# VH-VL binders against Uncharacterized protein y4jR: the designs that were tried, part 22

Target 1, 151 residues: Uncharacterized protein y4jR, of Sinorhizobium fredii (p55518)
Amino acid sequence: MKTLIVEDNPKKRASLVEYYSSEFPSDDLEVTSALISGLRVARDTKPEFIILDMTLPNYSPDENKGSRIELMPFAGREFVMRVNRMSIKTKVIIVSMFETFGVAPRLITLNSLDAELRDRYPNVFVEAVHYSQAQADWKTAIKNARLSLDR
Short names: E, the ipSAE of ESMFold2; O, the ipSAE of OpenDDE; V2, 0.75 times the mean of E and O plus 0.25 times the DockQ between their complexes.

## First folded at step 10 (VH-VL; framework fv_romlusevimab)

Design y5 (from w6 with heavy chain T55I; at its last look DockQ between E and O 0.68; V2 from the best seeds 0.00; counts 0 for: pae E 3.8 > 2)
Fold by OpenDDE, look of step 10:
Structure y5 (fold): chain C 151 residues (1-151), chain A 121 residues (1-121), chain B 108 residues (1-108)
Amino acid sequence: as target 1 above (151 residues)
Amino acid sequence: QVQLVQSGSELKKPGASVKVSCKASGYTFTDYGMEWVRQAPGQGLEWMGWINTNIGDPTYAQGFTGRFVFSLDTSVSTASLQISSLKAEDTAVYYCARDHYDLGYVAFDIWGQGTTVTVSS
Amino acid sequence: SYVLTQPPSVSVAPGKTARITCGGNNIGSKSVHWYQQKPGQAPVLVIYYDSDRPSGIPERFSGSNSGNTATLTISGVEAGDEADYYCQVWDSSDDHVVFGGGTKLTVL
């Protein structure tokens, strides 16, 4: 199965790659670190499974698009929207280190975003889970999501 | 030749239902989303929503939920819009349009010819 | 909801340059598309992704987008350019497509 990981944090990216490769060594894994590069890979390779962060830069430093690099707090949400627009048959799980996004008084919780995306994109979006070094809930979530695709 | 051909004009009474069809040809139907746009007489273009032709999921704009239903018949490369409980204010030209997208940015590169729906008592 | 603002009308003499603006909050960060609609006809895409031109559209049509304003420019305006023009964006905050109110271009 072709899988895409989109993560800008080097430590978290390494952790995700290590875990996924260990659990699913036969899967074809590709890794990117920004919204646009991730979407480009999604477009070109049409992965069946996507693991991404909620907060991502719009471009990676190695991309020469002449565009300003900026951090997008809701990049994961936008990613799901754009993937849906590209008519790709895929499943997306969001793994985020943050539980709240935005600026007060317009803070949005990860749970709220999860509920929204589940409602709006039921055939693309699987769930959003919290990432922490201390807890393995995100591992279980990724594993369950991946295994469900084999059914 | 890539084209969208819509069904003919409709005259309905209030409370009735109408179904507008949009048949695609010249391209792979499921590779592009299908958009719906409404234009009331003498008014501007109004986005109604779209349907993912690959997975069948519809998205409705605000104000177009409930009475408006997008559907597909992929076997004949056709998208449809059904409007139930028609009102006078539903009188308009309805367009289907194909998505032109790059990484999800949405433009409408191909349009149907439009279907006039008139609701009158 | 995101809002696009267009002037209701623009008038230009034949051979001159017409400029139709589309205002939106930080619209320069979005991709703007433009449609031409003649009376009794369906809209036609004339500019996409701010400045790209579909095949078959004359080079007289060009687009730009920066800051809070996108602009459709039509050089050497012809009588056949008389139409309504609409700008359009996709809003990533709610996955909605938004049209401007339209601008009627009159060729004097």
Scores: ipSAE 0.722, ipTM 0.894, lowest interface PAE 0.8, mean pLDDT 94
Fold by ESMFold2, look of step 10:
Structure y5 (fold): chain C 151 residues (1-151), chain A 121 residues (1-121), chain B 108 residues (1-108)
Amino acid sequence: as target 1 above (151 residues)
Amino acid sequence: QVQLVQSGSELKKPGASVKVSCKASGYTFTDYGMEWVRQAPGQGLEWMGWINTNIGDPTYAQGFTGRFVFSLDTSVSTASLQISSLKAEDTAVYYCARDHYDLGYVAFDIWGQGTTVTVSS
Amino acid sequence: SYVLTQPPSVSVAPGKTARITCGGNNIGSKSVHWYQQKPGQAPVLVIYYDSDRPSGIPERFSGSNSGNTATLTISGVEAGDEADYYCQVWDSSDDHVVFGGGTKLTVL
């Protein structure tokens, strides 16, 4: 199984990699840290499963040469839409440290984004779940999504 | 060498249905999305939607979610548009066009010759 | 709901330069594509990604895009350039394709 993780937070990224590699040691795992680098890997390698953050920088720190990194709060939504246009057969799960996005009074919840993406991209998008170090809900969601690909 | 060849023009009565076919040749059909564009007499280009030729899922523009159906037969590299319950306002030229996506644009690099559908009572 | 605005018509003398504009809010952040459509024919892609030309399109055709305006420029205009010209973007926020209303180029 070819799997891509797109995650910019080093601690969360290490946690995702550790869990995934332990549970699915035979899978071919690739890891990126930004929206554009993630899209390039998706285009070039056509992964069957993608674990994705909602908020990402447009470019990785190396690509910015140490300049200011600007996080894009809806990068995950943009990623799903662009992957759908790539005509690749993949499934995407979003794992987010945040449950709300944007600025009042136009706050958007992770659950609202989950509902939107399920409605618009039902054959690519699986679900969005909250990441917590103290709880295993995201581990269960990743495992269930990955195992569904064996059917 | 690369081309899209559409089915011939159709004359229909209101309430009938029509299927416009678009056969691709000279390239790998499932590598590119297929777009549908309508042009009513004397009017501009109107995007109708697209179909993902790899997974087969259609996307319809607003206003085209009811009577318009995109479908594929990948075994013969053919995309089709079916219009049901035809109305006089459906009189138009219908184009298929190849979508070549890259990270920064969606462009229609190859067009079919167009199929004129005339709905007359 | 993204809108592209084109002038309905442009007239130019043979041998002169035609400029066809395509207006849109922050269009400079989008990739603009241009199509030529002659009477009774299918559209033909003449410019993509703001300024690139497909193979077979003469270098007299050029494009630019900044701010709120994209421009198709045809230098040394010939009678054979008479056509309708459409600009097009993909609006990633709504995942849909938008065409401008078209500009009829007349060579007098």
Scores: ipSAE 0.180, ipTM 0.685, lowest interface PAE 3.8, mean pLDDT 89
ESMFold2 (binder alone), look of step 10: mean pLDDT 92; pTM 0.948

Design y6 (from w6 with light chain S92R; at its last look DockQ between E and O 0.85; V2 from the best seeds 0.00; counts 0 for: pae E 3.1 > 2)
Fold by ESMFold2, look of step 10:
Structure y6 (fold): chain C 151 residues (1-151), chain A 121 residues (1-121), chain B 108 residues (1-108)
Amino acid sequence: as target 1 above (151 residues)
Amino acid sequence: QVQLVQSGSELKKPGASVKVSCKASGYTFTDYGMEWVRQAPGQGLEWMGWINTNTGDPTYAQGFTGRFVFSLDTSVSTASLQISSLKAEDTAVYYCARDHYDLGYVAFDIWGQGTTVTVSS
Amino acid sequence: SYVLTQPPSVSVAPGKTARITCGGNNIGSKSVHWYQQKPGQAPVLVIYYDSDRPSGIPERFSGSNSGNTATLTISGVEAGDEADYYCQVWDRSDDHVVFGGGTKLTVL
């Protein structure tokens, strides 16, 4: 199984990698940290499973040679839409440290984004879940999503 | 040779149904989305929506969320458009087109020859 | 939703340069694609990503895009260039494709 993790936060990224590698040691795991690098890997390697942050920079520091690095609050939504356009066989789960996005009074909840993405991309997008060090809900969601891909 | 070959023209009465097929050859069918475009007589191109050829999930443009159904048969590399409860306003040429995605754009690089559907009393 | 505006027609003498415009709010931030459609035929992609040509399209076809206007330019126009020309973008905000209304190019 080829799996891609797209996550810019070093501690969360290490946690995701440690859990995934322990649970699925035979899977081929690739890790990136930005929206555009994640999309390039998805295009080039066609991963069957993608674990994705909602908020990401557009480029990693290594990539950005001549443009502004912008932190994109809804990068995960953009990622799902673009992966759907790639017409590749993949499943995406979003794991987010945030449960709300945007600026008052226009706040959007993670549950609302989850509902939107399920409605728009039902056969690419699995779910959006909250990441917390104190809770293991995201581990269970990742495990269930990955196991559902076994035939 | 990369090509999309559509089914032949159809003459239908109002209230009938029609199915337009689009058979792909010369490329991996599931690597590209399939787009549907309508052109009424003397009119411009009108995007109807697209279907993800890997998942079978359709996306419909606003005016096409009712009587229009996209489907696939990946075993024969074929996308189909079904139109139910045909109306005179459905008289048009219907095109399939291959969705060429790259980072930053969606373009239609290969088109079928078009299928003329005529709805006449 | 997003709207593209094209002039209904453009006339040009053989050997001259045709310019077909496609107007849209902040269209310079989008990638513009152009299609040629001859009578009774399917459209053919002639320019994509603002200025790139598919294989087999003559170099006299070129494109540009900035601000609120994209332009298809055909230099050395020939009678065989008579066609309808459509601009197209992908509107990422609602994941929809938008076509311009089309421009009929007449070579007199």
Scores: ipSAE 0.376, ipTM 0.784, lowest interface PAE 3.1, mean pLDDT 91
Fold by OpenDDE, look of step 10:
Formats: C-alpha cells, structure tokens, sequence
Structure y6 (fold): chain C 151 residues (1-151), chain A 121 residues (1-121), chain B 108 residues (1-108)
C-alpha cells in the first residue's frame, strides 16, 4: 500500500516514520514536509493512505523557487479539500500536536475541525487525532485507520 | 471521443421529482470529478456543486442543499442529479461538466449538452 | 462569497479586437477560466489558467489576469464569435466555483 506522510516537524516526522515503518514494513512510504510538495506527491502517486499534519508550511525550502514560505495553520484542512478534488481513492488521517488553531477570538478546536472534515468528506477523511509523546493514542488511531483499508 | 451525454428534457409539476443523468464516454469516469451547473432562462451560469467520482462525496453550493442530490453509477460511467419537491424556480437548463483540476485551479473542459427541466402547474 | 463582475455587453466591429473584463478582489492571485456560449448550446472552455488555450481554440483568443481584473481578448473578431462569455474561478477557501454574470459580445 502506498502511504504518504506530510509533516514539517523533524522530530514528529521521525516518530511517525519510525512507527509506521515498524507496523507496516511492506508499505511503500513517501514523506514530505510541506503542503504543496505533499499535494504534488498525492497527485502523482495517488497514495491510498495519508498521514497529515494540520499546520504546515506552504512550501519546503528545497522546492522553493522564489515563493514566499509561510506557515499555514489550517494546511491540513486545505490538503484534504484539495486531495478530494483529485478524485483519488485515499484515506486521510490528521495527526496534530495542537488542540486549538487560529487567533483569538476566532480559535478553532481540533475537534471542530474533525467534525467539519468528517461531514464534508466522509469517504476521504478518517479522523483528526492529537499527537503527544506521552500518549500513544495517535499510534492506535493510525494503525486502526490503516488496517481498515485492508477490509 | 470524450463526451458527456445527458438525459432528455423533462416537464414536471410542482412538488414532483426529476432525475437528470449524465453519461461519460471516451475517458476513465473516475479520473475526473463531475460538476453541475444550472442556467435559468435568459440568465447566467450558476454553479450547483460537484461530486467526487471515486469516493462519491458530493459538495453542494449554497442554495443547492436539501432538495438537490448528486449520485453516481460508476458501472455505467453515469452521474445523476435528482431534484425533489420541484418548484417553478427550478425551471432551467442543467449541465454536467467534467472538471479539470491541477492543484491550483478547477476548470470545466467538457460539457454535456444540457437538460431542460420545466416546472409548471 | 467571492464575486466576479462582468460588463453585461460588449460590441465590436468585424476584424477588430474585443476585450471582455472580469473583475474580482485580488483576482490576479486566482486562476481565471473563460467560457463561450452560443445560443442554444452548452458552454465551451476557450481559456483556462488565465491564458492557456484548449486544443481547437483559435489563437485569436487570449487571456490575461493581474491585480483585480482578468481580460479575455479576441483579436480579428468574426461573426461566429458572437456569444455570451463567462469568466470563472475556484475559491479554495470553501471549494466553491464562481461564475461571472456573463458578457454578451455583439459583432456589429
């Protein structure tokens, strides 16, 4: 199974890669660190499973050909929307270190984003889960999501 | 040849339902989303929404929720629009169109011939 | 919601150049597409991605987009170019497509 991880945080990325590769060593894993690079990979390889951060830079330093790099707090939401436009068979799980996004008074919770994406893209979006080093809930969520694809 | 062929014209009474079909040929149906556009008599083009032909997930424009339902029959490469509880204001030509998506834009590169739906008492 | 504004009508003499504008807030940051619709027919894509032409569209058709205005230019206008023209964008904020109100091009 082709899987894509989109994560800009090196430590978190390493953790995700380590866990996923350990649990699913036969899967074809590709890793990117930005919204646009992730979308390009999604377009070109049509991964069946995507592990996605909510907050991502628009471009990676390596692909930046003069474009302004900016951190997008809702990159994950946009990613799901744009992947949906590709009309590919894929499932997306969002793994985020943050529980709230945006600036007051317009703070949005991870739960609210989860609900929104589930409602809009029920056959593409799986769930949004919180990532912490202290808790393994995100591992369970990723595993369950991945295994559901084999059914 | 790539083409979209829609079902024939419909005459309905208020309160009735109608289903417009759009059959795709000449390309892989599931590789492109299907868009729906409405055009009332003498009016401009109005986007209704689109459906993911792989997943079946629909997105409806504002004002086209509830009574409007997009569906698929992938076995025959067909997308459909159902309108329930028809109103006189629903009188229009309805178009299906193939979307051309390339990361940064959505364009409609192939259009059906349109289906005229007339709602009159 | 995002709004596109077109002039309701444009008139041009045969052989001359027609310009149809499409106004939108910072539309230059969006990709604009143009459709031609003749009476009783379905729309036809004539320009996409601001300035690209689909196969089969004459080179007389060109597009530009900057600032708050996109423009469809038709050089050497022919009688057959008489039609309604619509601009269109995709709003990625809500995944909505928006059409302009359309412009009727009359060839005098």
Amino acid sequence: as target 1 above (151 residues)
Amino acid sequence: QVQLVQSGSELKKPGASVKVSCKASGYTFTDYGMEWVRQAPGQGLEWMGWINTNTGDPTYAQGFTGRFVFSLDTSVSTASLQISSLKAEDTAVYYCARDHYDLGYVAFDIWGQGTTVTVSS
Amino acid sequence: SYVLTQPPSVSVAPGKTARITCGGNNIGSKSVHWYQQKPGQAPVLVIYYDSDRPSGIPERFSGSNSGNTATLTISGVEAGDEADYYCQVWDRSDDHVVFGGGTKLTVL
Scores: ipSAE 0.890, ipTM 0.942, lowest interface PAE 0.6, mean pLDDT 96
ESMFold2 (binder alone), look of step 10: mean pLDDT 92; pTM 0.943

## First folded at step 11 (VH-VL; framework fv_romlusevimab)

Design v1 (from y4 with heavy chain L103I; at its last look DockQ between E and O 0.82; V2 from the best seeds 0.72)
Fold by OpenDDE, look of step 11:
Structure v1 (fold): chain C 151 residues (1-151), chain A 121 residues (1-121), chain B 108 residues (1-108)
Amino acid sequence: as target 1 above (151 residues)
Amino acid sequence: QVQLVQSGSELKKPGASVKVSCKASGYTFTDYGMEWVRQAPGQGLEWMGWINTNTGDPTYAQGFTGRFVFSLDTSVSTASLQISSLKAEDTAVYYCARDHYDIDYVAFDIWGQGTTVTVSS
Amino acid sequence: SYVLTQPPSVSVAPGKTARITCGGNNIGSKSVHWYQQKPGQAPVLVIYYDSDRPSGIPERFSGSNSGNTATLTISGVEAGDEADYYCQVWDSSDDHVVFGGGTKLTVL
């Protein structure tokens, strides 16, 4: 199974890659670090499973062709919407270190984003889960999501 | 040849329902999203929304929620638009269109011939 | 909601150049597409991605987009070019499509 990880944090990315590769060594894993690069890979390779960060830079330094690099707090949401436009068979799980997004007074919770995406894209979006090095909930979520694709 | 063929003209009374079909041919139906556009008499094009032909997930434009439902029959490469509780203002030509998508844009490269729906008492 | 503004009508003599504008806030940062619609017919894509032409569209049709204005240019206008023209954009942030109000091109 082709899997894409989109994560800009090096430590978190390493953790995700290590875990996923250990659990699913036969899967074909590709890793990117930005919204646009992730979308390009999704378009070109049509991965069946995507592990996605909520907050991502729009571009990676390596792909920046003169565009301003900016951190997008809701990149994951946009990613799901844009991947949906591709009409590819894929499932997306969001793994985020943050539980709240945006600027006060209009803070949005990870749970609210989860609910929104589940409602809008029930056949693409799986769930949003909090990432913590201290807790393994994100591992369980990823594993369960991946295994559900084999059914 | 790539084409979209829509169902025929409809004459309905207020409160009734109508279902417009759009059959695709000449390409893989599930590889492209299906867009819906409305055009009232003498008016411009109005985007209604689109449906993911692979997953069946619809996205509706503002103003086209509730009474408007997109659906699929992938076995016959057909997308459908159902309008319930029809109103006089629903009188229009309805178009289906195939999306041409890339990361940077969405355009409509293939159009159905349109279906005229007339709602009159 | 994003809004696209087109002039309601443009007139041009045969053989001359017609320019149809599409205004939008920072539209230059978006990709603009253009459709031709003749009376009683479905729209036809004539320009996509600001300036690209689909197969079968004459070279007389060209597009540009910068700042707050996109422009469809038709050189050597023919009687057959008389139609309504619509610009269109896609908002990648919310996955919404927006059409302009349309421009009636009259060939004098």
Scores: ipSAE 0.865, ipTM 0.934, lowest interface PAE 0.6, mean pLDDT 96
Fold by ESMFold2, look of step 11:
Structure v1 (fold): chain C 151 residues (1-151), chain A 121 residues (1-121), chain B 108 residues (1-108)
Amino acid sequence: as target 1 above (151 residues)
Amino acid sequence: QVQLVQSGSELKKPGASVKVSCKASGYTFTDYGMEWVRQAPGQGLEWMGWINTNTGDPTYAQGFTGRFVFSLDTSVSTASLQISSLKAEDTAVYYCARDHYDIDYVAFDIWGQGTTVTVSS
Amino acid sequence: SYVLTQPPSVSVAPGKTARITCGGNNIGSKSVHWYQQKPGQAPVLVIYYDSDRPSGIPERFSGSNSGNTATLTISGVEAGDEADYYCQVWDSSDDHVVFGGGTKLTVL
């Protein structure tokens, strides 16, 4: 199975990679750290499974020469929409450190983003789950999503 | 040769249904999304939505979320548009078009020849 | 929600240059595509991504996009260029495709 992880936070990325590689050692795993680099890898390699952060920089640090790194709180939503446009066979799970997005009073919850993406992209998007180093809920969600792709 | 061939034109009465088919050849059907565009007589192009040819998930433009249904038969590389409860206002040429997508844009690089649907009482 | 405006018609003498405009709020931040539609025919993509030509489109077709205006330019206009021309963008914020109203090019 070909799997892509898109995650900019080094500690979270290491945690995701360690868990996934331990659980699915035979899978071909690619790792990127930004919205645009993630989309390019998705286009070029057509991964069957994508583990995605909701909040990402537009470009990786190396690609972001001379520019401030700007985190986009809804990059994951945009990623799902753009991958759906690629017309590739893939499944996306979002794993987010945040449960709310935006600025009060215009806050959007992870649960409402999950509902929106399930409604709009039911055959690409699986679910959005909260990440915590102390909890295993995201591990279970990743495992269940990945196992659902087995035939 | 890359080609989209649509079904023949149709004369219908109000309240009937019609199905417009669009058969792709010369490329891998599931590598590209399929777009639907309407053009009423003497009018411009109106985007109706598109269908993901890998997943079968349709996206409908506003105003096309009821009587209009996109579908696929991937075994014969065919996308279809079904219009139910036809109204006089549905009289138009209906085009299928292939996505020409990259990360930053959606363009339509190959078009079917169009199917004229005429609804008259 | 996003709106593209085109002049309804443009007339040009044979051998001259036609310019067809497509207006939109901050259209320069979007990628603009252009289609030619001759009477009774399907549209044909003539410019995409502001300025790129598909294979088989003559070099006399060119495009530009900045600020609030995109322009299709046809140099050395021929009678065979007489057609309707549509600009189009994709509004990625809601996955919505928008066409301009079309411009009838007349070669006199």
Scores: ipSAE 0.510, ipTM 0.813, lowest interface PAE 1.9, mean pLDDT 91
ESMFold2 (binder alone), look of step 11: mean pLDDT 93; pTM 0.950

Design v2 (from y4 with heavy chain D104E; at its last look DockQ between E and O 0.86; V2 from the best seeds 0.00; counts 0 for: pae E 2.2 > 2)
Fold by OpenDDE, look of step 11:
Structure v2 (fold): chain C 151 residues (1-151), chain A 121 residues (1-121), chain B 108 residues (1-108)
Amino acid sequence: as target 1 above (151 residues)
Amino acid sequence: QVQLVQSGSELKKPGASVKVSCKASGYTFTDYGMEWVRQAPGQGLEWMGWINTNTGDPTYAQGFTGRFVFSLDTSVSTASLQISSLKAEDTAVYYCARDHYDLEYVAFDIWGQGTTVTVSS
Amino acid sequence: SYVLTQPPSVSVAPGKTARITCGGNNIGSKSVHWYQQKPGQAPVLVIYYDSDRPSGIPERFSGSNSGNTATLTISGVEAGDEADYYCQVWDSSDDHVVFGGGTKLTVL
């Protein structure tokens, strides 16, 4: 199974890659670090499973498109919307270190984003889970999501 | 040859339902989303929404929720639009169109011939 | 909701150049597409991604987009170019498509 990880944090990315590769060594794993690069890979390779960060830079430093690099707090939401437009068979799980997004007074919670994405894209979006090095809930969520694809 | 062929004209009474079909050929049906556009008599094009042909997930434009339902029959490469509780203002030509999506844009590159739906008492 | 504004009509003599505008707030940051619709027919994509032409569309058709205005330009207008023209954008923020009100091009 083709799997895409989109994560800009090096430590978190390493943790995700290590865990996923250990649990599913036969899967074909590709890793990107930005919204646009992730979308390009999704378009070109049509991965069946995507592990996605909520907050991502729009571009990676290596893309050198001449565009301004900016951190997008809701990149994951946009990613799900845009990958849905591709009309590819895929499932997306969001793994985020943050539980709240945006600027006060209009803060949005990870749970609210989860509910929104489940409502809008029930056959693409799986769930949003909080990432913590101290807790393994994100591992369980990823594993369960991946295994559900074999059914 | 890539084409979309829609079902024939419909004449309905208020309160009735209608289902417009759009059959795709010449390409892989599930590789492209299907868009729906309405055009009332003498009026412009109005986007109704689109459906993901792989997942069946629809997105409806504002004003086209509730009575409007997009559906698929992938076995025959067909998308359908159902309108319930028809009103006189639903009288229009309805188009299906294949979306051309490439990350930064959505364009409609292939259109059906249109289906005229007339609602009259 | 995002709004696109087109002039309701444009008239041009044969052989001359027609310009149809499509106004929108910061439309230059979006990708604009143009459709031609002749009476009793379905729309036909004539310009996409601001300035690209689909296969089969004459070079007489061109597009530009900057600032708050996109423009469809038809050089050497022919009688067969008489039609309604619609601009269209996609709003990536909410995955919605918006059409302009349409412009009727009359060839005098």
Scores: ipSAE 0.866, ipTM 0.934, lowest interface PAE 0.6, mean pLDDT 96
Fold by ESMFold2, look of step 11:
Structure v2 (fold): chain C 151 residues (1-151), chain A 121 residues (1-121), chain B 108 residues (1-108)
Amino acid sequence: as target 1 above (151 residues)
Amino acid sequence: QVQLVQSGSELKKPGASVKVSCKASGYTFTDYGMEWVRQAPGQGLEWMGWINTNTGDPTYAQGFTGRFVFSLDTSVSTASLQISSLKAEDTAVYYCARDHYDLEYVAFDIWGQGTTVTVSS
Amino acid sequence: SYVLTQPPSVSVAPGKTARITCGGNNIGSKSVHWYQQKPGQAPVLVIYYDSDRPSGIPERFSGSNSGNTATLTISGVEAGDEADYYCQVWDSSDDHVVFGGGTKLTVL
C-alpha cells in the first residue's frame, strides 16, 4: 500500500508517522508538509491512501523564495478537488487540529466541511476528523479507513 | 496510436434517446479523465462536463445536470454520453476528449472525431 | 461564470502574421490553451500552458498571456491555417472549463 501524509506541524506530523508506521509497517509511506508538494507527490506516485491536514501552507519554508508563509485554512478542500481531477484510485482522510475555520462572522465547522466533501467527492473522500493528542478518535478513524481498503 | 473513436451519426425524433460512445485505444484508459464537448451548428465549443475514469463519478456543467448522463465501461475502454428526452436544441456534434491535467491546468490533448446527433420532427 | 472573449474573425494575407486575442479578467493569472478547428474536423490542441507547443505543431505558432489578454500568434500564415481558433482555461474555483467564442481566421 502506498500512503502519503501531508502535514506542516512538526509534532503532529511525527505523531501521525509514528502511529501509522507502527500499525502498518509494510506500507510504503511518504511525507510532505505543504499543499503544492503534496499534490506533486500524489500526481507522481499515485498513493492509494492520503492522510491530509485541512490547513496547510502552499509551499514548505524550504521551497519559498523568501516569501512569507501563509497558512491556507481550506487547503485540504482544494487538495481533494485537485486529486479528483487526477483520476487516480485513492482515498483521502482529513485530520485537523481545528474544528472551525475562516473569520468572524462567517465561520465554517469541520463537520460542515466533512459533509460538503462527502457529498461532492464520495469515491475519493472518506471523512474529516479532529486531531487531539489526548484523544484516540483520529487513530481509530485512520485505522478504519485504511482497513476498509483491504475490505 | 493514441485514439478516441466515436460512434456514428444519429438521426432521432424528439422525445427519443441516444447514446454516443467513445472508445479509447493506445493508452491506459483509467489514467486520464474524459471530457465531453458540444458544438451546435454554426456555433462554438461548449463544455458539457467530464467523468473520472477511475471512480466513474461525473461532473456536469451548468445546464447539463438533467437529461445528460456520462458513463463508463472500463473493460472495453469506453466512455458514453446518453441524452434522454431529445429536443431539437440537442442537434449538435458531440465530442469526447482526453483531459491532460497538470497541477495548474486542464487541457484536451486528444479528441474523438465527433458524433453528429440530429433531432428532427 | 468566467468569460473569455474573442473577436469573431481575423483576416490576414498569406505570409503575414495573424494575432488572435482572448480577453478575460486577470487571464494572465491563468493558463491558456488554444485549439485549431478546420471545417468538418475535430479541434486540435496547438498551444497549451500559454506558450508551449505540442509535438508536431510548427514553430510559427506561438502564444503569450499577460494582464487581461492572451494572444495566439501565427507567423508566415499559410492557406492551410484557415480555421476556427478557440482559447480555453480551467476555472479552478468551480472546477469548470471555459472556452472562448472562437475566431475564424481567413487567409486572403
Scores: ipSAE 0.473, ipTM 0.806, lowest interface PAE 2.2, mean pLDDT 91
ESMFold2 (binder alone), look of step 11: mean pLDDT 93; pTM 0.950

